# VHH binders against Putative methyltransferase YMR310C: the designs that were tried, part 21

Target 1, 317 residues: Putative methyltransferase YMR310C, of Saccharomyces cerevisiae (q04867)
Amino acid sequence: MSSTRKFKKVEKPLSQTRHYSLCIPTTLVSDCRNLSQITHKVYQVAKFASLFNVSEVVILEDNSQVDATKKKISTAKLILALLQYFVTPPYLRNTVFNEKFRPYLTAASKLPRLSTLPFTRYQKQDHGRYREGLTIKMQKPTLARKKIGKVFKQTKYINIGKSKALALQSQLVPINARVTIDTITRKIVSPQEAYGDFTGLDSQYGYYTRIASSFTDLFMKGPLKEGYTQSVYVPLTTRDTSIPELSSLPTAETNPHILLVFSTWDTLARAFKLDQDQFVDCQGPQEFFDAQLPCPVSNSDVADAIPMTLTTLSTVF
Key: E = the ipSAE of ESMFold2; O = the ipSAE of OpenDDE; V2 = 0.75 times the mean of E and O plus 0.25 times the DockQ between their complexes.

## First folded at step 10 (VHH; framework vhh_sonelokimab_d1)

Design u2 (from r1 with Y59W; at its last look DockQ between E and O 0.11; V2 from the best seeds 0.00; counts 0 for: pae E 9.0 > 2, placed apart)
Fold by OpenDDE, look of step 10:
Order: C-alpha cells, then structure tokens, then sequence
Structure u2 (fold): chain B 317 residues (1-317), chain A 122 residues (1-122)
C-alpha cells in the first residue's frame, strides 16, 4: 500500500500585499567556527526568507570586524554567495557560480533544496514548460575568435540546464541575466506568468540579494525606485532606543515595502558614524527608523530572530 | 490639488549666492520628505539633497555637499535651497519634489514642481 505522500499543495501565498526586505549583518556568522556552521546559519535565513516570500535580503557589512586575516573572500560576499546559491536551481549552479566559489559551496550543496521557491512549486504541473535560465554569450564560431570584435552585450541564448542552449525567439537580452523562460514559446516570461506567484523584486529565483557596504547604502540603494515605505529596527540586544514601537505606526499604505533591519544598536551606531558626513543634523541611526520591534530573541541570533519577527508581523497585518 | 511651486531662480554671477523656495500645497507637508533636483540642458536630472518630514534628517548628494544647504519650514509649507559659490556648471532648472514619509531613498518622489531656472553666467 504505497503511502502516496499527499504533497500538501503549498497554498499560493495570497497576493503579497506586503513586501519585506531583510537586512542582516555580517555578525550573523561571527560566532561560527567553520564554513559548515556559516552555511547552516545562512541556510536558515534563506529558508525563512523564501518561506515568507521576502523580496530582498541585504547584507550589512560591519567594517569593525575586518578580520586582518587575508581571507580570499569577505564575509559579506560569502553570505551573499550562499544566499544566492540556495535560490539557484541546481542545474544552473555550476553556471552561475564560478570555480572560485566552489570550495565555499560544498556544505551548501549537501543541504536540502528550498521547496518554497516559485520555480519548485509548479515544475511538475507544467511538464517543464517554464524553466529558470541564465543568459549566456553567443558562441562565436571558433574561427572568428581572433577579431577582438565588439563584445555583444546582448544574447538570445539561454542556459536552461540542457546540453544545448535555448535560443530565444525574436528577443535579445543582456548576458548573465537570470530569466524565466517559456520553453515552448521560447520567450522570457515573468515569474508570475510562469508560476502564478511572484517573489522578490523582479527576482527570478526568489529574493534579491545585495551587500550594503555602508549605512547609506542600506537605505539608498534598495531595488525599488520609490524606496522603502517603512524602516523597522529589529534589535538583537535589549537596549532602550528612542524609536517608536511598531504598534504606534499607522496602517501601512497599499503595497508597503518594509525594510527590517536586524542588528545590535552598536553595529548601527558604528555604521552611521562612518557615514555621518553624509548627513546634516542627524543625531544617530534612530532617525532613519520609523519603528522598532521588541527583541525577538535573547541570544541575539539573527537566524532565529527572522522567523519570529516575520511571524509576528504576519499576525499584526 | 497637490502643488509644488519653485521660486527664487534667476541670473546670478559666478561666485554668487541664490536662495530657492518651494511652496507646497494640497497635502500635509510635514508628512513628506522633500528634496531638490536639477536638470541641466542635455543632462539627466540629478539629485541635490532632501530633508525628512520632521526636518531632523538631511542628506545631500556628495557632489553638492558644502555649497548647498537644504532647510524647511513646516509652518509655512516651504522648502528652501541655499546655494553658495555658484558656478556656471550649476546652470539648470531646479525642481522641488516630495515623497512620502518613511522612504529614505533620495528617489521615488511622488510630487514634482515645474521647476525654476537658475543661470550662472558672467
């Protein structure tokens, strides 16, 4: 009696009336002793980000932790790579991640795939009609290699994990772009069209990722033209701040994009201080937040704080 | 109707100073961050700076830091741009813009003025 594990239809998350961006500091992994531990922590972040349809994960660099050790890769880049790895289809991972990242992704490759990603939800139903791809350079015939010709910045060829690249019909796209493809029509489609839901800000693979190298970068370089609707401080330490509580905020506008910043106050204060010359008459980072949430965790673990915070927010709104 | 009306533009000599004003109406001014932009002929519109609804936070484009000062008077629903040490390169149409409170990004403004021309010429 073959127990047909009823794949619980992951109910299509209702039209996301809210978008969340998560800002996580590099201190997320400060207590980690090895790459495996780092990988697991970042995996937890990825897991919950995908589960809650987070639009963006921003990595805030803490420049105070400049490990003098000539690490081949910065902590921020490592976290970024791992976050991206977890939302990249397996058949594209070798194409998306160059050889230099391979040593850092070994532990990640052993972890379970995220089942909450859009491209994983409908693959069975569509018989592979829709597929994630990476645009690739046009293979110039071998003979023409000598002429340093105009590096075409556009291509019609897409790696879709098959031996042969898929050629787009009547469309050129930038090289090294992540795209969702209708393999039948050979056209690029939106994730919404392909999978019925959209996660991330125009992100094909789930959440968008970026590194914020400064306090200013965090707030000013978001993916949305209109910026963040609200900025919420999520403390990892119990400190009294002058930031209003979230409960005191008026009901969010239609389709709010909320930035959740998970950090210790000291980390933010340091980052602010480094960029203080960019601001006039600002007293501190508190002026950049609309509200704060209570400290969700006693141990200051960002990985635990994220699901708690997102769950809390799901009940408030 | 939401209106932003810039004033104070004109001809000024190099090294001179000019103060622009932007009068806002039709919305709760104090709930919006407001900023200045400029557009020179044949160039893209560029950000100068912005000030939060409360006036507590001000940010500038790196290129304009030190010469330009942004301020606001919420009681008068007015935004100001003090420009000092003006250069011919500062010749542009200057625009006032408003965005909803909470957006810290110096882009994505909801309302725009018609602009005021500033000409710096000897």
Amino acid sequence: as target 1 above (317 residues)
Amino acid sequence: DVQLVESGGGLVQPGGSLRLSCAASGFTFSNYAVGWFRQAPGKEREFIGAISGSGKSIWYAVSEKGRFTISRDNSKNTLYLQMNSLRPEDTAVYYCAAQKRGSLKPSGYDYWGQGTLVTVSS
Scores: ipSAE 0.018, ipTM 0.344, lowest interface PAE 5.8, mean pLDDT 82
Fold by ESMFold2, look of step 10:
Structure u2 (fold): chain B 317 residues (1-317), chain A 122 residues (1-122)
Amino acid sequence: as target 1 above (317 residues)
Amino acid sequence: DVQLVESGGGLVQPGGSLRLSCAASGFTFSNYAVGWFRQAPGKEREFIGAISGSGKSIWYAVSEKGRFTISRDNSKNTLYLQMNSLRPEDTAVYYCAAQKRGSLKPSGYDYWGQGTLVTVSS
């Protein structure tokens, strides 16, 4: 006879309500000589993005410089995989990342877990009630749905890193999706319900990641329903632009989505030139930014600029 | 005077397909990013996807990729939405929208159509 463990819900503190998206260029690793150095640089980005509950990290491609490492995947895809790896619970990593990625993830597997991720921070507080999982394929779908000849990719089974998959009580969901589950009720819940933090999409915990292959992709291609409330240029090197200095941020009551673009001007200019045919009467990249922050030094690294910028925004504005 | 007019809505069976059109006039269509939104009864408007002025860049809401396809024909000033494998939860009013020329900021959709109703039946 089986028995059911009894757990009580733990009330979670609320997080900040201003949502940030970070744009980082692929040139952030241009000074790296090997995959270990690339991995450590991306780890620092993931660490501070998770610490400040950043909602999205966008990778802006800049293919202007030769990659010194010998690898089959693009620099953008490598950074993407690493960012996703660092927000994947260790018990799901072998399932989420296929065998061809193992050589690229060796250094990442040896780095400390990001204990600041909400599913890690609240694990003891909620006594393991909420867990991250990956929806997995049903072994034998119903014959009625298969007889129609439609592609059916729904399931009630969730890989939660245990020997047996968890079966949802009454839900069917698409396969191969990252979810947060209430293990007591056996239902999918939002990260807000489970942890109280306001990051990412409801069914994707941690920051959302994407690649922007062009300037238009950066500003237009994203998961946000209403796009970005404000776009802020964060320069990595000194340069005179016509972008106004940041004077205020939208109030938390409006649930703003702020895009922070960490880049040199040259990287932006190259990305803008690739999309030149999509802009009429546009004076340049500066017209896509509502504000900028001052550049405190003659050159800055993205990994350093992120925590400095987010600290400034949280304490000054 | 800018006009966006949706057409092609109607009643469709679950699992069926439907193609929506949006005819644009009163502006140089190829200079604008254009997109699709929907609003189910009692819900807020939901982004479906968008396409750049040249048509070279297309993006979708994560939940909709794979079932819906956005395209445009700049010679006909028309935006399209192909919807496949329709479900009852896709029942909504579907809107096309355009960003004003000279403003390429995200969420800068200034011009909206009146919408076309899509009903996915029982």
Scores: ipSAE 0.012, ipTM 0.282, lowest interface PAE 9.0, mean pLDDT 76
ESMFold2 (binder alone), look of step 10: mean pLDDT 83; pTM 0.842

Design u3 (from r1 with L104F; at its last look DockQ between E and O 0.59; V2 from the best seeds 0.00; counts 0 for: pae E 6.3 > 2)
Fold by OpenDDE, look of step 10:
Structure u3 (fold): chain B 317 residues (1-317), chain A 122 residues (1-122)
Amino acid sequence: as target 1 above (317 residues)
Amino acid sequence: DVQLVESGGGLVQPGGSLRLSCAASGFTFSNYAVGWFRQAPGKEREFIGAISGSGKSIYYAVSEKGRFTISRDNSKNTLYLQMNSLRPEDTAVYYCAAQKRGSFKPSGYDYWGQGTLVTVSS
């Protein structure tokens, strides 16, 4: 009697009018001993980010951990690649990720696909009308390779995981862009149009990812022109370090985009200090946060902190 | 009605100086952090800097530090941008913006002005 483990359909929380960005530090994987462990931790982040319709995952680089070891890839880039990998359709993975990343993605390839991603929502009625694609260079006929021709920065061709690229109708788009395509109309559409319950920003495949190399980058390079409506500090340690008192709850706003920063205070303080020259009469990183949440986990594991925090926030708003 | 009105823009020679003003009305100015942005033709809007509601904290973009000075006068509901050593690359529409946040951050602005054009040309 083969106990068919009924995969409990994780009911995706209702598309909240709230947008969340998660900032995770590279210290997320500091306790990991190997690539597999790193992969699994990042997978957990990806899983919950997708489950809660997170719009963005920002990786904060901790420059204090410059492992002098000539690692071929930085920790931040590795995390980024993995996060992107998990939200990339399988049929595009080989196209999106170049060969240099393949050794780092081996463990990731063995993990279950995220079922909560917008493009995984197959509406039977649409028979695959909407598909994720990657824009590709126009295949110049083989013969014309010699002329240093104008590298066209735009294309109408999209790799949609088929042998033949899809040509857009009356539209040119930048090369190497992730797009959602209506295969019937041959037009690029928004994920929201395609999948309806997509709460992400203009991000394709679920959430946008970026690296913040500095404290200022974290706040200035967000995907929204208007920036984050709220910034919330989520401490990873309960340690007696006198964390400056911040307001405990974010204020309710219309269509808020909330940045959740998961970090130790020391990490933020260091990052702030590195950018100190940009500030006049600033006392510390506390001035950049609207609120502080309680430490959700005793073990300082970001992967555990994320779902706890997001769940808590879902009950408050 | 909330209004931010930029002024002081104009034509200036390279190496010159210009002082922009932003007059705020329709809200409690001192409760808002306010900042300056600029947008050059064909480019994205860039953050220049911001000043907290109290005026005690100021943040500058790295690229503008040293040449630009932000200040405010809460008694006049006015934000200022002193620009020195202007370059052709500084040609842009300059915007003031305000945010009602408990924090001093260069994002999440609630109100925007219409902008004032600064042209740096010989």
Scores: ipSAE 0.021, ipTM 0.426, lowest interface PAE 4.4, mean pLDDT 82
Fold by ESMFold2, look of step 10:
Structure u3 (fold): chain B 317 residues (1-317), chain A 122 residues (1-122)
Amino acid sequence: as target 1 above (317 residues)
Amino acid sequence: DVQLVESGGGLVQPGGSLRLSCAASGFTFSNYAVGWFRQAPGKEREFIGAISGSGKSIYYAVSEKGRFTISRDNSKNTLYLQMNSLRPEDTAVYYCAAQKRGSFKPSGYDYWGQGTLVTVSS
């Protein structure tokens, strides 16, 4: 029996007992004059969402304000692309984001990497055994499948940022999907197996992102199967509402999912009014929140409110 | 002992109507927001809508052009779901649920019924 050397998988306990989703409005960037300022604002969101292992960032559309940057894509789609960029491994960014997005990502490429992401933290520890990859389509299907006209949506080939694609040993997986790869065994593995923890969707490490196009879409759609255990309003301005102050959070044993909605009341009221055909005699957005937090200043910026709120929740509750 | 018991499920032809009931006991019904959910075979549980403890506020997650109506009768401790113009895709197990905190958000329900099956086919 001869000895062979393989890299050891490192396992860690779960990194958090409460899971947070952040809702941020597109008005986050309403005071920005150019793409560089937008990028820096969104970078701050991505930085602290990553630092606190936030599971999801939801962008609530609000097109009530004029965009000074004169761009072809919507503000919500720009924020989405930037949030996704910051959690995409640098070696996959040119593949994931096509050339039409390049002008919008110029400032982002010059910002520091988010060192809390596992693809940086695990490099020294794992000796490069685990990598993030993107499943890719091959150029030519077999003649038999080409003749029947089927669209081939599966592959065994993974772009891992190397000169040649990695071929999976025995798996066939959907094309254009982000995956975690054990490069030694050539198998897709879970983020928990690779890093000892995960956040966001099970198929990748990092927060999930989505756009909520309506007030009800905010509460109904999300990657978390159990939905939100508790919804908390985080006001950006001082204002009286009928929502109770937060007194407690669910215990860690219940594995709760908490939605934090960073917004002015006027933004929520506009979004609620647009959904009015779904409500009968509902008095307002307040009926969708279990609690609220106090606003510590007269007018808060979302990018600053996020770390203040997450610190308070992690240390006081 | 808190109980929620659904009834009124069954087989109905497409285009038909069905009224589901959820009888509540073991708590002060009027202090709780209550809602309806459904789960089709092989699908995730889907939120249908909720009604406040007083019955004055109703929220619907599924806009089926007014096909579903939620109501409650606090004197009978009963929640209702009226379903009209039923379609085969409405086939599912339907559940009622209640929230201790009184907010009628689509998640975080504490008490659940066992469900009642609705089948829509010819």
Scores: ipSAE 0.059, ipTM 0.523, lowest interface PAE 6.3, mean pLDDT 78
ESMFold2 (binder alone), look of step 10: mean pLDDT 82; pTM 0.839

Design u4 (from r1 with V62D; at its last look DockQ between E and O 0.07; V2 from the best seeds 0.00; counts 0 for: pae O 6.3 > 2, placed apart)
Fold by OpenDDE, look of step 10:
Structure u4 (fold): chain B 317 residues (1-317), chain A 122 residues (1-122)
Amino acid sequence: as target 1 above (317 residues)
Amino acid sequence: DVQLVESGGGLVQPGGSLRLSCAASGFTFSNYAVGWFRQAPGKEREFIGAISGSGKSIYYADSEKGRFTISRDNSKNTLYLQMNSLRPEDTAVYYCAAQKRGSLKPSGYDYWGQGTLVTVSS
């Protein structure tokens, strides 16, 4: 009697008018002993980010852990690649990820697909009308190979996981772009148009990912031109900071973009110190936060802290 | 185009009160920390205070604590500075500024207004 583990349909929380960006440190995987463990932790992050319609995951690089070991790939890049992998449609994974990353994605390939991603929401009515694609270079006819001509930065061709690329109608787009395509009209559409409940920013696959190599990068290079509405510190350790608690703060603005920074204070302090020359008359990282949340977990595990924090926020707002 | 336009400046007697406004346009106001600065004749521009995008955090310069109150209305894209118990030494051009860094400190402001003159005189 094959116990069909009824995959409990995790009801996706209703599209909140709130956008969340998660900042996670590379220390997320500091306690991991192997690639499999790293993969699983990052998978948890991806899972909850997708479940809660997170717009962005930012990886804060902790330069203190520069393992002198000539690792072929940095921890930050590994985490980024894995996060991207989990939100990439299976039929595009081989196209999106070059051979260099394949050894690092083996464990990831064995994990269940995220069912909460916008493009996984198959509406029977659409018969596959909307599909995720990757824009590809125009195949120059064979004869013109010799002239290193002007590499066209734009293309009308999209890999949609079929043997033949889809040609866009009357539209040119940048090469190597992730796009959502209406296969009937042959036009690029927004994820919102295609799937109806996409809350991500300009990302086609659920959440945008980036690496913040510095404290400054974390705050200055967000996905929105206008920046973040709020920055909230989520401590991974029980330290008293001078940052006001979020619970003591007044009601939510319309369409807030909230940056949640999961970190130990020491990590932030180090990152700040490295960029101290950029901050005139600034005493510390606390000045970049609007509020802090209580430490959600005793074990300082970011993977556990994320769902707890996001759940808490869903009740507060 | 990003614009910050200060208003409410003028002549006020010592001990009086004045409320300055800064109207913002051309950007998502709520995503920026905004602050007030002033520059007196022959002096350097000095930081008064700033308020975060959400309005939840406010920071004041030590010299201005208690007399000045900063607030914002994101629905109106407006920053306010309430000034009480004004003194002749408060005479200055007052500037509104915006930054997207999230810091409430006086460094790294991206946009500036043209300023409004406040004169405190008997």
Scores: ipSAE 0.021, ipTM 0.295, lowest interface PAE 6.3, mean pLDDT 82
Fold by ESMFold2, look of step 10:
Structure u4 (fold): chain B 317 residues (1-317), chain A 122 residues (1-122)
Amino acid sequence: as target 1 above (317 residues)
Amino acid sequence: DVQLVESGGGLVQPGGSLRLSCAASGFTFSNYAVGWFRQAPGKEREFIGAISGSGKSIYYADSEKGRFTISRDNSKNTLYLQMNSLRPEDTAVYYCAAQKRGSLKPSGYDYWGQGTLVTVSS
C-alpha cells in the first residue's frame, strides 16, 4: 500500500532574540583527571549552550599548567573539538573530524544526543526533508573537470550523510561550509526556515566556536563586526571588582549581542598582562566589562554557572 | 552637551585618499577612547578602529590594516581617519564614537556622531 509523505511546516514563533556569547577558560577542565571527565565537563557546557540557543562559545586560553611534551593536542583545541562534536549530526561526524581527533572523541560518542538540536527534535516530523550537510569538493571528473575546476573554491555538492552527495539545483557555494538543505527542492535554506526559531550566530546551526589566545582576540577579533552590545563579567568567586553591577539588558526586540565571560579574576589578569602593551591607557581587565553579575556562592564551577546565569538573564532581566 | 561632528566626506576616485575629521565638544576629549565605524547601505555597521585617550594605543580591525590610519589631536579635540587606496567597497557613511573606557573594544560606545558620507566611484 502506498502512502503520502507528510511535510512539517516551519513554525516561527519569534524573530527577535538576545544573542549570547559565552567565554569559558581552558582552566574549566584543570581539575579533570582523564579524557572522560574532560568530555563530561565540556558536554555540560554544550548542553546548556544549546538549550539556551547560545550563539557563540569562546575558549579563553589559560595555560597556567605547562605541558612538557609540546606534541599533545592543546587543552583549548580539545575543548574546541568536543564543543563542535556535540553540535555535529552523527552522520557527518566521521567526515567533519579527521582521524587525528578520533581518539579524543570516543567518550563523547557515548553521551546522549543534545535533545534541543533540530536533527534531534524534528527528524521524525519532517521525514528527512531538511538535512544538515557539509559542502564538499568532488575531485574525479574527466575532461569536464577542466570546466568545473575553474571554480576550485565553490561547489554544488553537499555531503548529507548519504552514499551519494546531493547536488544543488542552481547554486554554487563555498566548499567546507555547514549548510541546511531542503532535500525536496535541493536548495540551501536557513536553519530557522527549516526548523523554526532555533538560531545561532547569524542563524547558523548551533553555536559558533573559537579560541581566543589573548585579551585582544577575545574582545577585538570576534566574529561580530559591530562587536558585542555588552560585555558582562560573571565571576566564579565572591570578590569585589570595580565593574558596575548589571542593572539592565537591552530588550530582545533590539537583537542585542551579549558577551558573558565566565572566569576567575586571576585568569583574566593573566590574559590581560600578555597584551598589556597594546592597552597603555587601560588600567586593567575591568575596563573591558560594561557590567558584572554577583557570584551567589563562594566558589562556582563554569559548567554550573552557565545555566544559573542564563536562567537569571532570561527570567529576571 | 556632548557632540561629535564628522566632516571631510565626499566623492573620490578608486585608489584615491581622503581624510575624515571628527570634532568633539561637551566632554574632556583626552579622557575618552574614540573610534571610527562605517555603514554601507543595507549592511551592518562595521568597526574600523579606535585610539586611546592619550593616543598611545591604537587598534585597527584586521580588514583595515595598512590602508587606514587613526590619529587624534587632543589640543584641537579632534579625531582623524586617513584613508588611502580607496575602493568602491569603502563607500559608506562614516561615524565617530567615544567611550570612557580605555579598552579600545568595538562596543560600549557612549556617544556617536551623525556621520559623513564617503563615495568611491569612477
Scores: ipSAE 0.335, ipTM 0.686, lowest interface PAE 3.4, mean pLDDT 80
ESMFold2 (binder alone), look of step 10: mean pLDDT 85; pTM 0.855

Design u5 (from r1 with K100Y D110Q; at its last look DockQ between E and O 0.79; V2 from the best seeds 0.70)
Fold by ESMFold2, look of step 10:
Structure u5 (fold): chain B 317 residues (1-317), chain A 122 residues (1-122)
Amino acid sequence: as target 1 above (317 residues)
Amino acid sequence: DVQLVESGGGLVQPGGSLRLSCAASGFTFSNYAVGWFRQAPGKEREFIGAISGSGKSIYYAVSEKGRFTISRDNSKNTLYLQMNSLRPEDTAVYYCAAQYRGSLKPSGYQYWGQGTLVTVSS
């Protein structure tokens, strides 16, 4: 065996810093004319979200521009699949993404791998202890007979992209789950334990992704136990709103989680209108934002706005 | 010092009503959005709804066709939760909370009360 250390744990973990969630609307691809353009746009989001260690990317649905005859998959689900593809190790991509998604991922397979991800950062040194895997059902489970009428829902076997599945030392886990494995001890570990300098939401590998099907789902359905410390509107075009300008962010020592919503106002207003039955005399979506940032150009694209905004927040605030 | 004190909890029969109050002191109450939360035994804390500093905008996350009503009286520095048609699943500790800047989002609250217990049992 080789005792080569492939991944270094950071002595000052990212849990002592500000965490960001990005909200992007499905209209981010409204100016795209083909799958290749859509894929490139989403790649830029994934690239900068990964570069800045963004914890979550939330896709806000805008069904006003849905064309059912153009494709079988919704725009939100396409963006979701692409975002997840870019943070999935290449050796798992064929098993994680089923045949239904294959036509939609062809352009993505040709784009450069994201250099900030653990499996790219340590590629030459991936003779190593930690790997990403997918828990699988064995074709012939020989460890135990099951009673009539029960389904086999747990396994000790993990697909780690090798010819043989890895068997866990002493654990049974639910099937069809993404896991991080210590291949020496044959135990499941958290991504933070394995990689140290890269932490996702709830210690997940890479940014977490979800679809918000409504305006209030953006704020209510998140995976965060304590929710967002601040919600910040990041306008894509200049427009007067009553939202106060951002003057400060919570200190990094409190480990705040900040939601950044990249959108035009019209997109937010449409999403808000769909939820009107839960509001009493509410004046509009502005009531859900603690602050806003200025729009530095007259008309900004989400893919450009993300790095500009994150740079400003990390260097100015 | 900032203080939030809930009151009005207790034992209620199913189908009954209860009005909770939250008395605020130590800050300019009208500058704060205030909200109600609850935590049932063994469960995570749940957002019920929030009301803006002016009292003009209200959002409800726990929707039960108007069973719960949030209001505030800025002259008395008090937040209210009226609960009607109570069910056993409404049994929880109810908390009030306040956040500066007036947002209706369900998170980022800086000040919390100690909670008041509501038990709905037959």
Scores: ipSAE 0.502, ipTM 0.813, lowest interface PAE 1.7, mean pLDDT 79
Fold by OpenDDE, look of step 10:
Structure u5 (fold): chain B 317 residues (1-317), chain A 122 residues (1-122)
Amino acid sequence: as target 1 above (317 residues)
Amino acid sequence: DVQLVESGGGLVQPGGSLRLSCAASGFTFSNYAVGWFRQAPGKEREFIGAISGSGKSIYYAVSEKGRFTISRDNSKNTLYLQMNSLRPEDTAVYYCAAQYRGSLKPSGYQYWGQGTLVTVSS
C-alpha cells in the first residue's frame, strides 16, 4: 500500500496586507574598506529584504560623498547592482549583468543564494513549470529582410537559462524585461500566479530596486502608481525630532505601502537641503514623514536596523 | 461626509493665468496637508505640490515650481492654486487632495476631489 504522501499543497501564503519599501542611504557602506565588505553589507540588506518580502529597496544617494575619485561606478550603482544580483536567478546573471559589472560581482558570486525568494521556493514543486526569464532581442531573421533600422522594441523570445530561448505563444513583450514564464503554456504569468509567495507587487525576483538621486526622488519615483501610503523615518542615531510616533498613525488603510527610511538625520538634512528650491519655508525632512520609529540599533548599522525594524513591525501589524 | 470640491477651471489662452479653488468640508481641514494633482488625457496623474496643515510649508514638484503657487485659507477651508504662464501642456483635470497629519509627501492622500478641467488653448 504505497502511501502516496499527499504533497500538502503549500497553502499560498495569504496576500501580504502590507507592503514595505526600504530606503537605504549610500552611507550604508561608508565604513567599508573594500568591495568584499560592501558586498557583505548589501547581502545582509538583500537577505532581510527577501526574508520579509520587501517590495522595494531604494538607494538614497548622498551626493555630498561624491568621492572625487574617478570611480568607474558610483556607490549607489554598485549597491543597486549587488541588490539586483542577489535576487537574480543564477542562470540569468550573465544575461542580466553586462560585462561592466562583472568585476564588482565577484564577491557576491561567492555568497550563498537567498533561499527566501519566491522562485526558489516553488521551483521544486512545479518541476520547473514556472521559471524566471529575461526577454531578449529577436534573432535577426536571415539576411533577406534587411528592412531598415526599426529597432524592434518588442520580442517573443525569453532567455530562461537554457541553450534555446523560449518563444512566447501569442504575445510580444518589451526587450530586456524580467518576466515569470509558464514554460508549459509559454505565457508570461504574474509572480503571484506562479509562486503565490510574492511581495505583493508585480515585482519579479523578490524586490524592486531603484536609486533616489535626491530627497524628493525618494517620494516621487516609487514603483506603485499610488505611491507610498505612509513614510516612516527609522533613525540610525538618537535624535529628538518632532515626527509623530508610528503608533499614532491610523491603521485603517487597505493595503498600505509603507516606506521605511533608514538614515541618520544629517544625511536626510543634507539631501533635503539640496532640494531646497522645491520648498517654501519647509523646516526640514521631518515634514515628509508621517511617523518615526525609535532607533533600533546603537551602532547605526542599517543592516542591523532593517531586521529589527521589520520584526518589530510584524508584531505591531 | 468628507468632501473636496474643485472650482475655477475653464478655458484660458496660452500665457494666461487661472486660479483654482478647492473647498473642503467634513473634516478638520487644518489638520491635513493638502495638495494639487493634475491628469492630462492619456497620461498619468501628476503631483503639482502640497501645503502643510498650517500653511507654512509648501512643496512643489520641480516641473511646476515658479509658475504655480499653492496657498490655503484655513478659515475658509479652502485650498488655492494660482497658475501663471499657462501652456497647452497644462491642459488637464486638476484635483485637490488631502492627507492626514500634514506630511508633504506626494502620495498617500486619503481624500480626493472630483477635479476641475483646465484647458489651455488658443
Scores: ipSAE 0.833, ipTM 0.945, lowest interface PAE 0.4, mean pLDDT 87
ESMFold2 (binder alone), look of step 10: mean pLDDT 85; pTM 0.868

